# Miniprotein binders against Catabolic L-serine/threonine dehydratase (CHA1), part 6

Target 1, 359 residues: Catabolic L-serine/threonine dehydratase (CHA1), of Saccharomyces cerevisiae (p25379)
Amino acid sequence: SIVYNKTPLLRQFFPGKASAQFFLKYECLQPSGSFKSRGIGNLIMKSAIRIQKDGKRSPQVFASSGGNAGFAAATACQRLSLPCTVVVPTATKKRMVDKIRNTGAQVIVSGAYWKEADTFLKTNVMNKIDSQVIEPIYVHPFDNPDIWEGHSSMIDEIVQDLKSQHISVNKVKGIVCSVGGGGLYNGIIQGLERYGLADRIPIVGVETNGCHVFNTSLKIGQPVQFKKITSIATSLGTAVISNQTFEYARKYNTRSVVIEDKDVIETCLKYTHQFNMVIEPACGAALHLGYNTKILENALGSKLAADDIVIIIACGGSSNTIKDLEEALDSMRKKDTPVIEVADNFIFPEKNIVNLKSA
Short names: E, the ipSAE of ESMFold2; O, the ipSAE of OpenDDE; V2, 0.75 times the mean of E and O plus 0.25 times the DockQ between their complexes.

## First folded at step 3 (miniprotein)

Design J23a (from hbJ with K37E E40L H44L H63L H70L R73E; at its last look DockQ between E and O 0.61; V2 from the best seeds 0.00; counts 0 for: pae O 8.8 > 1.5)
Fold by OpenDDE base, look of step 4:
Structure J23a (fold): chain B 359 residues (1-359), chain A 81 residues (1-81)
Amino acid sequence: as target 1 above (359 residues)
Amino acid sequence: MDPEVQKRIDEFRKRVEEVWKKAQELFDKGNTEEAMEILLDLYLEIMKFYEETGDSRFLDIALEVMERILKLEEEAMRKSQ
């Protein structure tokens, strides 16, 4: 594809006694440095093709993330030569602003957090375009079927790579991925469904404490929204998961693991030093289970054999430097962050009653 | 319109159909990666002309190539099932 790369599936040896064969899907090798190139690239490309076929308006891309999603949108637009505007929160690091801008995208700084940036994008940017000339492509960071479809291509590659290596898919006893809004997870499920594997290969979704919306939703038995995100894993720091994520998790009995921010940051630093690859907390959360096989086995409900395969999606990301990780760890050691009780920190999202009446 | 730009557009339109036919033949033989590569190369070549000229007709042709890439990707996904 032009918007994403085929990424390698490589065996990795974690320190200590190997309890299973770990394979990593290296999504850090995507054009944007994360899996977001697959899904967001697919959304942009499909939308641009559709708009072009209609021949009435010119496509322009709009995104509201200062993280991996905004950078993926900007990177895809650079490759497709499409106009791109990214609204980023005021908290967005200059390095990320510059990185997005260096793709040729227009960057606007507005809003304290993603929701405010997104509101500004819609109300102050997109509403001011000439809709007779421009057809806008809005890029949500995770909640779009075309995004999930694009992410699902990693499963096609995994199945093909296993086949080419003469590895039986029956040896795969789990796939580990991070869960933010659920876009990556939904793509993995859709990919597995295509091969009849969704019932056979359990997913272990990993979150950080303080943004564990998926875990909480599963425990409560309905989707929830967090009032406040307390995790430093800002890329996982979605207050909500997609409805599709909850439905898939119930259907396929997806496992959920919550890791402390400190443990994730320590894993990120450990991996960075061992493999000379800087990892974001979101990616570190998934990789944490490679370092801590007991947590993985507990989530799977069974011990792994030495010849069992576990695939970890190294989802990538480019928001953090080593210094950012070190500073985060130091800040956590100093702050007794008040533990917000989960019970007080969630709300039930209003069911969008699709008023079927106004059609 | 620059006659040279128009000529290049017409050449690319012809090449899109030729490369598409070749990509399908490669795909049918199981050479999916090579089929994708020749389409991608053509896309990138067209996009260079778009970047140089700013003529949206090059972008239109490039998007047609991309549509064909997506079709093959979808077919590859179906065949791998």
Scores: ipSAE 0.012, ipTM 0.317, lowest interface PAE 8.8, mean pLDDT 87
Fold by ESMFold2-Fast, scan of step 6:
Structure J23a (fold): chain B 359 residues (1-359), chain A 81 residues (1-81)
Amino acid sequence: as target 1 above (359 residues)
Amino acid sequence: MDPEVQKRIDEFRKRVEEVWKKAQELFDKGNTEEAMEILLDLYLEIMKFYEETGDSRFLDIALEVMERILKLEEEAMRKSQ
């Protein structure tokens, strides 16, 4: 593709006794550093073609994300020579703003949270374009059918790579992926549907504690909205999942796992040490199941045989440096410092004072 | 309309068919990446003229090339199945 790379599917040897064969789909090698190059690139290209068939308006791309989605949109627009404007929240790190600007995209800083940045984009930027000359392409970070279709291309590559290695897809006992809003998960399901595998291969969706909207929605039996995201895995920090994600999870064999932030950061640093690759917390959450096969087996409801295959989507991400991860872990370790419990049940021994005095 | 601009538009319309034929030949030989690259190069060349002139006819031709790139991508995925 002109907007995304074919990425390798490679055997990953986790330390210790392996109960199964792990393969990683290396989406961290995409042009934007994450799987989002696939879906967002597809949305931009297909939208531009639809606008061209209308015959009169110039496409311009608009996104409201200071994270991986905004960077993917900007990267695709750089490749395609399309105008791009990205609105980012005020808390967006200078590093990410600079990365987006370096593609040639215009960056506007507005809003305390993604929803406020998105509202600003729609009401103060997109609503004020000359709609007779310009047709906007709005890039949502995950909730769009063209995005899911683009992500589904990774399954085509996985099936092709297994075939070229003379490996039967019948050996695949699970696919592990991180879940934020569910765009990646939706794409995986759609790819599996194309090969008649969606009813056979379970998906294990992984979230971190404090942004586990998917897990909570499945347990309650309806999509829920989180009022606050408390997890350090900010790229998973969406308040809601797509409606399609909930529908697919109800239809197909889907498992949900929630991992603690500390374990995820430790996994990211361990992976950097052992495999010389920096991954962000969202990616580390999925990879944690490769290091901890008992959690994976519990999620699948069965023990894995040595010749069973599990595919983990190494989804990537550009939001964190090694230093960011080390600082996050140090901060969490300070909070884990044992404190002396105070006895707050006895403010005064009033019974001793009052009841010992005679009538 | 500028006669030079009209000449460029006519040349690009002819080149789209020529480059498409070459891309299909490369694709049939298994040189998918090279096929995509010559189409992308053409797309970007046409987009440069669109940026310089503001003439939407260049944009129309460029996006037609983009559609053909997507068709080859979809065909590549189909053949890999």
Scores: ipSAE 0.363, ipTM 0.780, lowest interface PAE 3.6, mean pLDDT 86
Fold by ESMFold2, look of step 4:
Structure J23a (fold): chain B 359 residues (1-359), chain A 81 residues (1-81)
Amino acid sequence: as target 1 above (359 residues)
Amino acid sequence: MDPEVQKRIDEFRKRVEEVWKKAQELFDKGNTEEAMEILLDLYLEIMKFYEETGDSRFLDIALEVMERILKLEEEAMRKSQ
């Protein structure tokens, strides 16, 4: 694609006794440093074409994320020479603001957190466009079918790479991915469905404690919304998952693993020291299962043979430095983090999912 | 309607078909990246004229080129299935 890269699928050796063959999908090699390039790039391209075919208005792109989604939108628009405006929360690091601005996108700092930035984008920025000339393309961070379709392209690449390496897909015993709002997960499922593999290859969805909306929704048996997000994994930190994510997870019996922030940060730093690649906590959460095969085997419900293959989606991320991760770890070692019980921290945001149980 | 702008439109319409034929030949040989690069180069050239003139007909042609890029991308993914 002109807005994302084909990324390598490569054998990864983790320290210790090997129980299976691990392959990583290196989404850190995307133009925006994360898998977000795939889905957000696809959304932007397809939306621009729809706007052209529907009328004579010009497309302009609008996003409200100061993280990987906003940067992916800005990066795609730089490639396509399309106007892009990103509204970011006030807490957004200067480094990320500068990275987004350096693409040529307009950056507006407003709102204490994502929802306020998003509201400002919709009510104060998008409402000021000349609607006779401009039609906006709104970039949701994860909840859009064109985003999922774009992410699904990684499964085409995985199947192609396994074939070119003469590896039977039947050797693949699991795919590990982190789950935030569920966009990556939805894309993986849709890709697997195209090959008839979605009910053959189990997915292990990984979250951090404090933003484990997916795990809680599965345990409760209906989607939940968290009142407070307490994890340092900000790219996983959404209060809800997409409805499609819950439906897919029920349909395909997706496995769920929750890891503590401290353990994820330690894994990020360990991976950087061993393999010279900086990763953010969302990626580290998935890689943690490569370092800790007993957790993976428990989630899969079986021991892994030496020739079994597990694919880990190294989702990437471009908002962290090693210093950021070290400071986060030091902060956690020096104080106790408050414990919030799961039952006290959620509400039920969607009644439609309850209705799916009656169908 | 500006005669100079109309002449540029006619020239781009012809070039789109010429570049499209070349891109399809490259794609059929397995040179997918090069096929997409020549289409992207044409897209960006047309977008430059849109920025200079403000004439929406250049934007329309540019987005027709983008649609052809998307078509080849979808076909490349189908070949891997």
Scores: ipSAE 0.356, ipTM 0.796, lowest interface PAE 3.8, mean pLDDT 87
ESMFold2-Fast, scan of step 3: ipSAE 0.081; ipTM 0.623
ESMFold2 (binder alone), look of step 4: mean pLDDT 83; pTM 0.777

Design J23b (from hbJ with K37D E40F H44I H63W M66L H70E R73L)
Fold by ESMFold2-Fast, scan of step 3:
Structure J23b (fold): chain B 359 residues (1-359), chain A 81 residues (1-81)
Amino acid sequence: as target 1 above (359 residues)
Amino acid sequence: MDPEVQKRIDEFRKRVEEVWKKAQELFDKGNTEEAMDILFDLYIEIMKFYEETGDSRFLDIAWEVLERIEKLLEEAMRKSQ
């Protein structure tokens, strides 16, 4: 496809003696640096084809994300030669704004958070287009059926790659993926449904503490919304999951794991050192289970055998540099540093005053 | 401000305390699922008013309910170790 790459499925040997065989699906090798090239690219391409076939209007793409979703939209538009406008919140990192602008997309900075940027896009940008000449393609970061369909293509590739290596899908005991809004998870489920595997292969969805809306929704038994996101894994920082995500979790064998920000950052830096690849916290969250098989086994409810296969989605992302990760870890370690106990009532002796006066 | 909206806000603040007390009683008896259900039903009801009115005070009250649900969930998880 023009908008996404077929990515490798490669055996990953984590340090130490592993109890199972790990494979990574290298979504970090997508054109936008993340799995979002698949879903967002599919939405844009299918919409543009339909609009051009209709012939009445010209397609133009609109997105309201300063993160991986906005960059994926801009990257797809660059590849398809489509006009693209991305509205980003004021807190969006300059590096991300520059990456999006470098694709040729127009970037408008507006709003304190995603909802305000999205409102600005709809009321001040999209509402002002000439609707007789331009048909807008609106890109949500995760909540759209065409996005999920696009993500499902990674399962086609996984099944084909296992087959080409003469590996039975019956050996796959789990797929590990990070969960923000659930778009990735939805795509994985849809891909598995296509091959009759959704009832056989459990999915372990991973979140960080402070943005664990999926975990909380599953525990309560109803979708919830978070008022505040406190995790540094900003790519997972959505207040809600899609309704479809909750429905799929109820229907299929889904497990949920929450890990601490500090552990995620340490995993990101460890992975960079050992495998020479920079990954952001959202991606590191899933990879953490490859380093810590006891957490994975606990989530699955069973011990893994040496010939069992676990697939981890290396979802990618361009939100963080090595410097960002090091600074985040230093900040966390400062918070966790033991406070040196000092006496709160220490009185210095009064200084002696020597009064020398002439006789 | 709309007097009817203010009345509803006052009613929800009162109900949060009443439902919380009932939820704690259920939780103490080991009826954790029922405790969560009544709190979450209240959360959903308040969120519907937020969606209808756009008044952020409903959102504030709804989050107070969610925080209390999370507190009970953490206690339930600690006990099930």
Scores: ipSAE 0.000, ipTM 0.337, lowest interface PAE 14.0, mean pLDDT 85

Design J23c (from hbJ with E33L K37E E40W H44E H70F R73I M77E)
Fold by ESMFold2-Fast, scan of step 3:
Parts: sequence; C-alpha cells; structure tokens
Structure J23c (fold): chain B 359 residues (1-359), chain A 81 residues (1-81)
Amino acid sequence: as target 1 above (359 residues)
Amino acid sequence: MDPEVQKRIDEFRKRVEEVWKKAQELFDKGNTLEAMEILWDLYEEIMKFYEETGDSRFLDIAHEVMERIFKLIEEAERKSQ
C-alpha cells in the first residue's frame, strides 16, 4: 500500500503551430486527483513509520481543509488504514464533504474560513485526544518540510522519464507550476536541487488575479498577506505563501505570471473539449501557458526553439465540475466585480521581535 | 582522485546492495513503509555528499537508489490493486 502514484510524463500537443515541445506531468492522475497525494502522503507515511517503530502510541491524522489537501490526507489514510479527522469550513461544497467521508474519514464542519476550521481542529479535536495512547499527525495544506519533500519526488520521476526517453535535461527550458501557498513550488525546487538543476532550469509560477500573493510578494520584495481572496481558483486562495517559497524565489531563477479568471475558466473548458479531461482553475492557470506561448516566452525572457522542452505540472484537483466552470463563466459575464487595487489588498506580516539575551 | 572520496563511493555502492536486500525483506513481510524509508534515507545521505563534493559519481549512485525506490513503488501498487 502506497500513498501516491508514479504519474506519466507525456507530450502534450496544444492546438496551432508548435513553438516548443510541451510535456505534462500528470499529477491529476494521483489517488486524490492532485499532486497533494505526494507531499501529504509523505508527511503521513513518514510520521506513521516513526510512530509505529516507537510502538508506544498509535498514529491518527488530523487535517483542516475542505479542498484538495483534506481529500489527499483522507485518501492517504484510507490507503494506510489510519484514523483520519478532517475539519472543513461551513462553505465547503457537499460534494467535497462526501468525497472525504467516502474514504472513511470523519468530517467535522466548523468555521467560516480555513483559519477558524484549523483553530477548531487544534483546540476542540486535537487538544482532547488521549496523548498517552494517540500521537497526532497534523497535516497543514502546504507549509511543512515533509510535504515539500514528498512533492520533490515528481522531479525524480521527470528526470528518470527523460533519461528513459534519451532526452537531455539540457533541453528543458522551463517548468510551469501553479502557486498557492508554494508547497508545490518548494517541492519542485528541492527536487531540482538534488539533481544540480535548480540554477539551470527556470520555474514559471502561475497565479490567478485576486489570489496572486506570490507575484505581489516578489514585486514588493517582501512577503505580504492578502486581506481578501477574490479569485475563482480556490485551490490557490491562500492569504500567504510559505517563507521558504519567498526565499527560494530570491535564490533561484523564478518567474511569475498572473492570469485573469475568465481566461483560466475558458482554458479549463477548452482543455475538457479537446482532451476529454476535467481540470480545475488552479490547474488550468498553468495549462494556459501551453495555449499561449507568448506569455510563457515573455516570462522566460527568451523565445522558445522547436526542440526546446517545457514541462507543465498538470497539478489536478477535484474542486470543480464542468457545470461549476460553466456557471462561473456565466456569472462573470453578467456581474460587475469590484476591482481591488493591489496596494489596498495586502498587509505586511508583523515582525515579531523577541528580546533575546546577548550571549 | 581524493582517496577519501573514492572510499566513500565504494562504501555507498556496497550499502546500496545491503539496503536494497533489507528493503526487499521488509517489503516481502508487508512492511512497505519501512522499506521505503530506509531507501529514501540512503538516497538523502548520498545526495548530501553530492552537494558537498560536486562529484557526479554520488549523483549516479543516488539515481540508482531512486530507480530501486520506484521499482518497489510499482510492485506495491500491483499488490494494492
């Protein structure tokens, strides 16, 4: 029993004249339908092995997410036969609650948004376990080193698949991935570091307008926190990125692209019609660059040759149905959505100064 | 070549076979999680030496460990389905 699948790296032929060779890493084929199976599975597996070796307590898994992270935790626990409790916000769609419950996980609905659900998990669920008998495994949606380590396994597979196809890694001119909290991005960097490729292969991080915390942090030169998330790409809808994400972006050749919600939804529907696969907006944001090579070339700062390779992480996700996407597009055509200026929509996280005695 | 680097390379090549044998024994007993952990631990240790030395032979050995990890992953998936 394992927590994630080895996924294929396959050539993707986007409509029109090919300017480069696109390959997709099919993370949508993971057991939970997203790349989250790798990172969250690694955290759970690694923690469970340690607890089982100690033999003193039994592992139990606790997560606070009604989205892909919660479903990935529940899916991993089903595969490992571990007890799992997921606390989800009140706005979580019934379909996602049902998917999580169908793994065998307990689902508790509490809190108006993620932070309140997470507080409830910690204060009303985890704080009440018998700590003599149960050792808790807490699953954050993205901000944990074992999660990043697990995501880094996709680079191991990419390198091996290129090697098996007799393709030189020198032909890879970029990796495109969607950025929410940065867990995926961190894993990609760590994987590239292991192969000595982090200084050689640029990463293009893609966000949607209204949840572009990563882009804003890079432009300002400091980590920021968004006051409101206004994008339909709920899987990217975190108010902050990990501190490690900002540090990696400063250290390595990282590019940032922001795509409008309307364009992303149109790309999701186009991809469904052309390739018979339903993808959520977060995944569609990355795939949009395969359809629009000029945006990609502008981000890379160079034109792509026909023999150049670009790898897009088809990150997956189960947040939206085709009907959800069609309804969202119709709503956008009929509503005037208020424009929130970037300058008015972020705060700087407070710098905690701890008075430490001088040694 | 640095004699200490060559000694470490020889040690890692020997440990790959020893750890692989142990991992297969654990896997055969149903201890799949433990089998994976000892292989990843070895991979991380070898990659640390690659980071410190820049010697591509450590990377070659690490890649062999990774190939064995994925072989075991494929076998575990077949058993699960």
Scores: ipSAE 0.000, ipTM 0.193, lowest interface PAE 16.8, mean pLDDT 85

Design J23d (from hbJ with E40I H44F M47L L59W H63Y H70D)
Fold by ESMFold2-Fast, scan of step 3:
Structure J23d (fold): chain B 359 residues (1-359), chain A 81 residues (1-81)
Amino acid sequence: as target 1 above (359 residues)
Amino acid sequence: MDPEVQKRIDEFRKRVEEVWKKAQELFDKGNTEEAMKILIDLYFEILKFYEETGDSRFWDIAYEVMERIDKLREEAMRKSQ
C-alpha cells in the first residue's frame, strides 16, 4: 500500500526460561513509525477517492495530534500529495512539530491538551475553509470505522505469514496490544472476525497506571471518562475509549492488564539494549508481557506451554528518545518509591472518574 | 484474474501518457489548476485499483503520475510572480 507497509511477523526470544513462542508484529516499521499508518492512511485514502469521484470539491486533510496520529496523517498526506493541516497542543515537543512540518504539513500550535487543540481545529480552522471548493477530511486519532478497518489489515498479514510458515492459528493463545482509545484493539477484533477467530483468540489489552480508562470501564461495567491522565505513556493518554471498544470487549474474550510507568520505561530501555530498536512507553507496555510471562499467564487464566504462540503488536511510536526515557527513569528513582507491580484490572480512585451516560 | 488485471494495467499506462499530454497543453495555456486536477484524478483512480488488488504495478504507475504532478507544481511555483 502507498500509505502503509506490510510488516514482518518475527519470532522474538525474550531473556529467561521459554514459557511460550513470542512473535512480534513490527508495526514500528510503518512509514510513520507506528501502526497508525494503516488506519489513518485508510481513512485518508478512502475519503480522498470518494471526494475525487464525486468531483465537486477538492480534498484537504485536518488532524489534531502532536503525537503518532498527527504524524501518521501528515506522512500519508505527503505520500498522497494532499494538503494537510495539523493542530498540536502547546506542550508538544519541538522534535514532533519539526517531524510533522518536515512532511510538508502545516502545523498550528494551540490548546493545553488534545480536546482544546481539536476544538480549535474545528472552530477556527475547518469552519473557515471555503466549503464550496474544499471538502475536509477530518482525522480522529482513533474513533472512526475506516481507521479500524485499516488496522484490521495487520491480521490479514499475520494469518498469511503463519500459513506461509506452516504454523497453525490453533497454536495462537493470545494477541497482546496496547490500548489507548481502542482503535488498534477494534482493528484487531475486526481482522479476527474476518477469519472466524474472534471467539477463539483472546486479546490482552495493556494500559499503564494513570491512563487505564479501558480497564476501569470494564471493571465498572460502563464507559468512564478520566478527569486527569497521569501516565508517561502519552500515546495511551485518552480520557475516553471508543464505544465500539467497550462493546467488543464485552462480546469477545478480552483481558485487561495495567502496568506501572517505571516498569514500562525499564522495558523500553532493556528492549533497546537487547534488540537495537527504540520504542516508546505505549509500545513497551505490550512488550513488557513478553519479559514477564507471569502477568500474561494471569491475564489469560492459564499456563503457557513451550509450543504455544503469543503475538505481541510492536505498535511503534515517535514520542520519546532514549535520552527522554533515561531522564524519566532517573526522575522516578529520585522519588524513592518502591517498584510496585500493578494488580490486573486496577481501579482508579473514584475522584478521578466520571461515568458516561449512554448517549 | 490475471488477464483482467493486466488489461487494466495496460489501459492505465496508455491513459497516463494521454492525460499527461492534455495536462501539459492546459498548463501551457495557463490553466494550471485544471492541469493538476486531471492528473490528481488519474492518480486516485489508479490508487483505488492498487488498494483493491494489492498489485504493486498499480502503485508503480500511480507513483509515476505523482512525480509528474510534483514536476508541474514546482514549475508553477517557479513561474509564480
Scores: ipSAE 0.000, ipTM 0.263, lowest interface PAE 15.3, mean pLDDT 85

Design J23e (from hbJ with E40Y H44E M47W H63E M66F H70L)
Fold by ESMFold2-Fast, scan of step 3:
Structure J23e (fold): chain B 359 residues (1-359), chain A 81 residues (1-81)
Amino acid sequence: as target 1 above (359 residues)
Amino acid sequence: MDPEVQKRIDEFRKRVEEVWKKAQELFDKGNTEEAMKILYDLYEEIWKFYEETGDSRFLDIAEEVFERILKLREEAMRKSQ
């Protein structure tokens, strides 16, 4: 595909004792460096095909993310030769702004956090296009059915790769993925549904302490909105999850794990040094369960046999450099800053988080 | 109109029907992953040719293949119930 790659499913040998067979789905090898190429690429390509076939207007892509979603949109647009405008919050690092601009996308810096950047995109950018000539393609970072559909293609590849290696899907005892807004999780569920596996294979969703909206929503029994995001895993740092994510988690065998920023950073540095692959905190959160099988077994509620398979989605991402991670870890060690979650750090939001007027 | 382009369009339209028939046969036999693979392979081949030529008729064919992929995915989900 022009917008995403078929990625390998490869055995990963974590240092120490292996209690199960770990396979990584290498989404870090996508064109944008993350799984977001699949879903965002699918949304953009599907929308562009429809618009170009209609022939009345020209497509133009609009996104509001300084992270992996914005870069995935810009990368897909570069490959499809589509105009792209990305609005990013003021705190977005210059490196990420430059990376997005280097694809050829226009970058506008506005807003203190994602919601303000998104509002600016809709009210000050998209509202001012010539709607007679341009049909906008709005890219949400995670909350869109075409995005989930695109992500679901990774399950087609996983099933095919297991079959090609003569491995039964019955040996798969879990899939581990990081959860921000839930777009990746939704895609995995939809892929599993296509193969009749959603009721059989549990998904372990991993978050970091300080951005664990998914965990809190499941514990409270309804979707919540965090007032403040305090985790270093900024690509997981959405204040809400999609409504579909909550509904899928209630319907299927979903487990939730929250790990500390310090553990995640240590895992990221360990993995990058041992395997020469740069991974950001969100990706490191999922990989942490490969290094710490007791956490995984506790989440699953059962011990893993040596021939059991666990698939970890190596989701990728480029929001942090190795230097950023080393500095963050050093800061934590020197200051011994306690990671404290305040119980009142959430509110009950409006149920529909998809903007109905994004057209 | 380039006669060579028209020939490729005719060939792709014929292949869409042939590949779709084979995909349905594979799907009916429980080989869902292979059915999906041959459809996606065809979709990518057509899309690549669209990029090379800029001819919107290849977009039309690619969109038709993509809609059939979506249809098969929905049927797979229903069969798993």
Scores: ipSAE 0.000, ipTM 0.189, lowest interface PAE 18.4, mean pLDDT 84

Design J2a (from hbJ with K37L E40I D41W H44F K48L)
Fold by ESMFold2-Fast, scan of step 3:
Structure J2a (fold): chain B 359 residues (1-359), chain A 81 residues (1-81)
Amino acid sequence: as target 1 above (359 residues)
Amino acid sequence: MDPEVQKRIDEFRKRVEEVWKKAQELFDKGNTEEAMLILIWLYFEIMLFYEETGDSRFLDIAHEVMERIHKLREEAMRKSQ
């Protein structure tokens, strides 16, 4: 594909005694540095083809993410020679703004949070286009069927790579992926459905503490909304998951794991040192289960045999530098320093979730 | 070798030249987006046959189309700078 690459499926040997065969799907090698190239690229390409065949208007792409989704949209537009406008929140790092602008995309900075940036895009940018000449392609960060379809292509590649190596898909005992809004998870499920594997291969969805909307929704038994996100894994920091994600998790064998920010950062730095590859916290969250097989086995409800295969989606991303991760870890370690304690412990009630009706 | 597959290979090779000529005409007229899209549609169609058949000759033809897409992309990016 012009908008995404076939990525390797490679055996990964984690330090320590591992009793299973780990394979990573290297989505970090996508043109945008993340799996988002697949789904967002698919949405843009299918929409542009449809618009072009109609012949009445020209396609133009609009996105409202300063993170991996915005960069994936801009990268796809660069490759397809499509006009692209990305609205990003005011807190978006200069590095990400520069990366998006370097693709040739127009970047507008507006809004304190994604929702405000998205509202600005719709009301002040898209509403102002000449609708007689331009047909807009709106790119949501995760919640769109064409995005999920695009992500599902990674399962086609996984199945093909296992087949070409004469490895039975029946040896796959789990797929580990990080969950933000659920677009990646939805794509994995759809890919597995295509091969009749969705009822057999469990998915372990990983979140960090403070952005664990998926875990909380599953525990409560209905979609919830977080009032605030407190995890430093900002690329997982959506207030809600897609309705389809909740429905798939209800239908199929899905496991949910929440890990601490400190453990994720330590994993990111460890992976960088051992494999010379910088990964952001969201990617590190999934990889953490490869370093810590007891957590994975607990999630699966069974011990892994030496011939069992576990596939981890190395989802990629570009939101953090090594220096950012080191500084975050140092900050956390300072708070753990032994302190003289009086008896002034006061628990402030934390209410940051809202129960939502199932769609 | 499957005779039906060979026929499809020959048809795609001919179509690559036809679509490329049309893409160049569109690009020369300033219709860069349309020029790119017709090549991308062709690439996608060829890749579907590669996935269905596993025959590397489809992949070779798809790579040829991709190189031509990159050539037009480079010119389009340079023109917009």
Scores: ipSAE 0.000, ipTM 0.175, lowest interface PAE 19.3, mean pLDDT 82

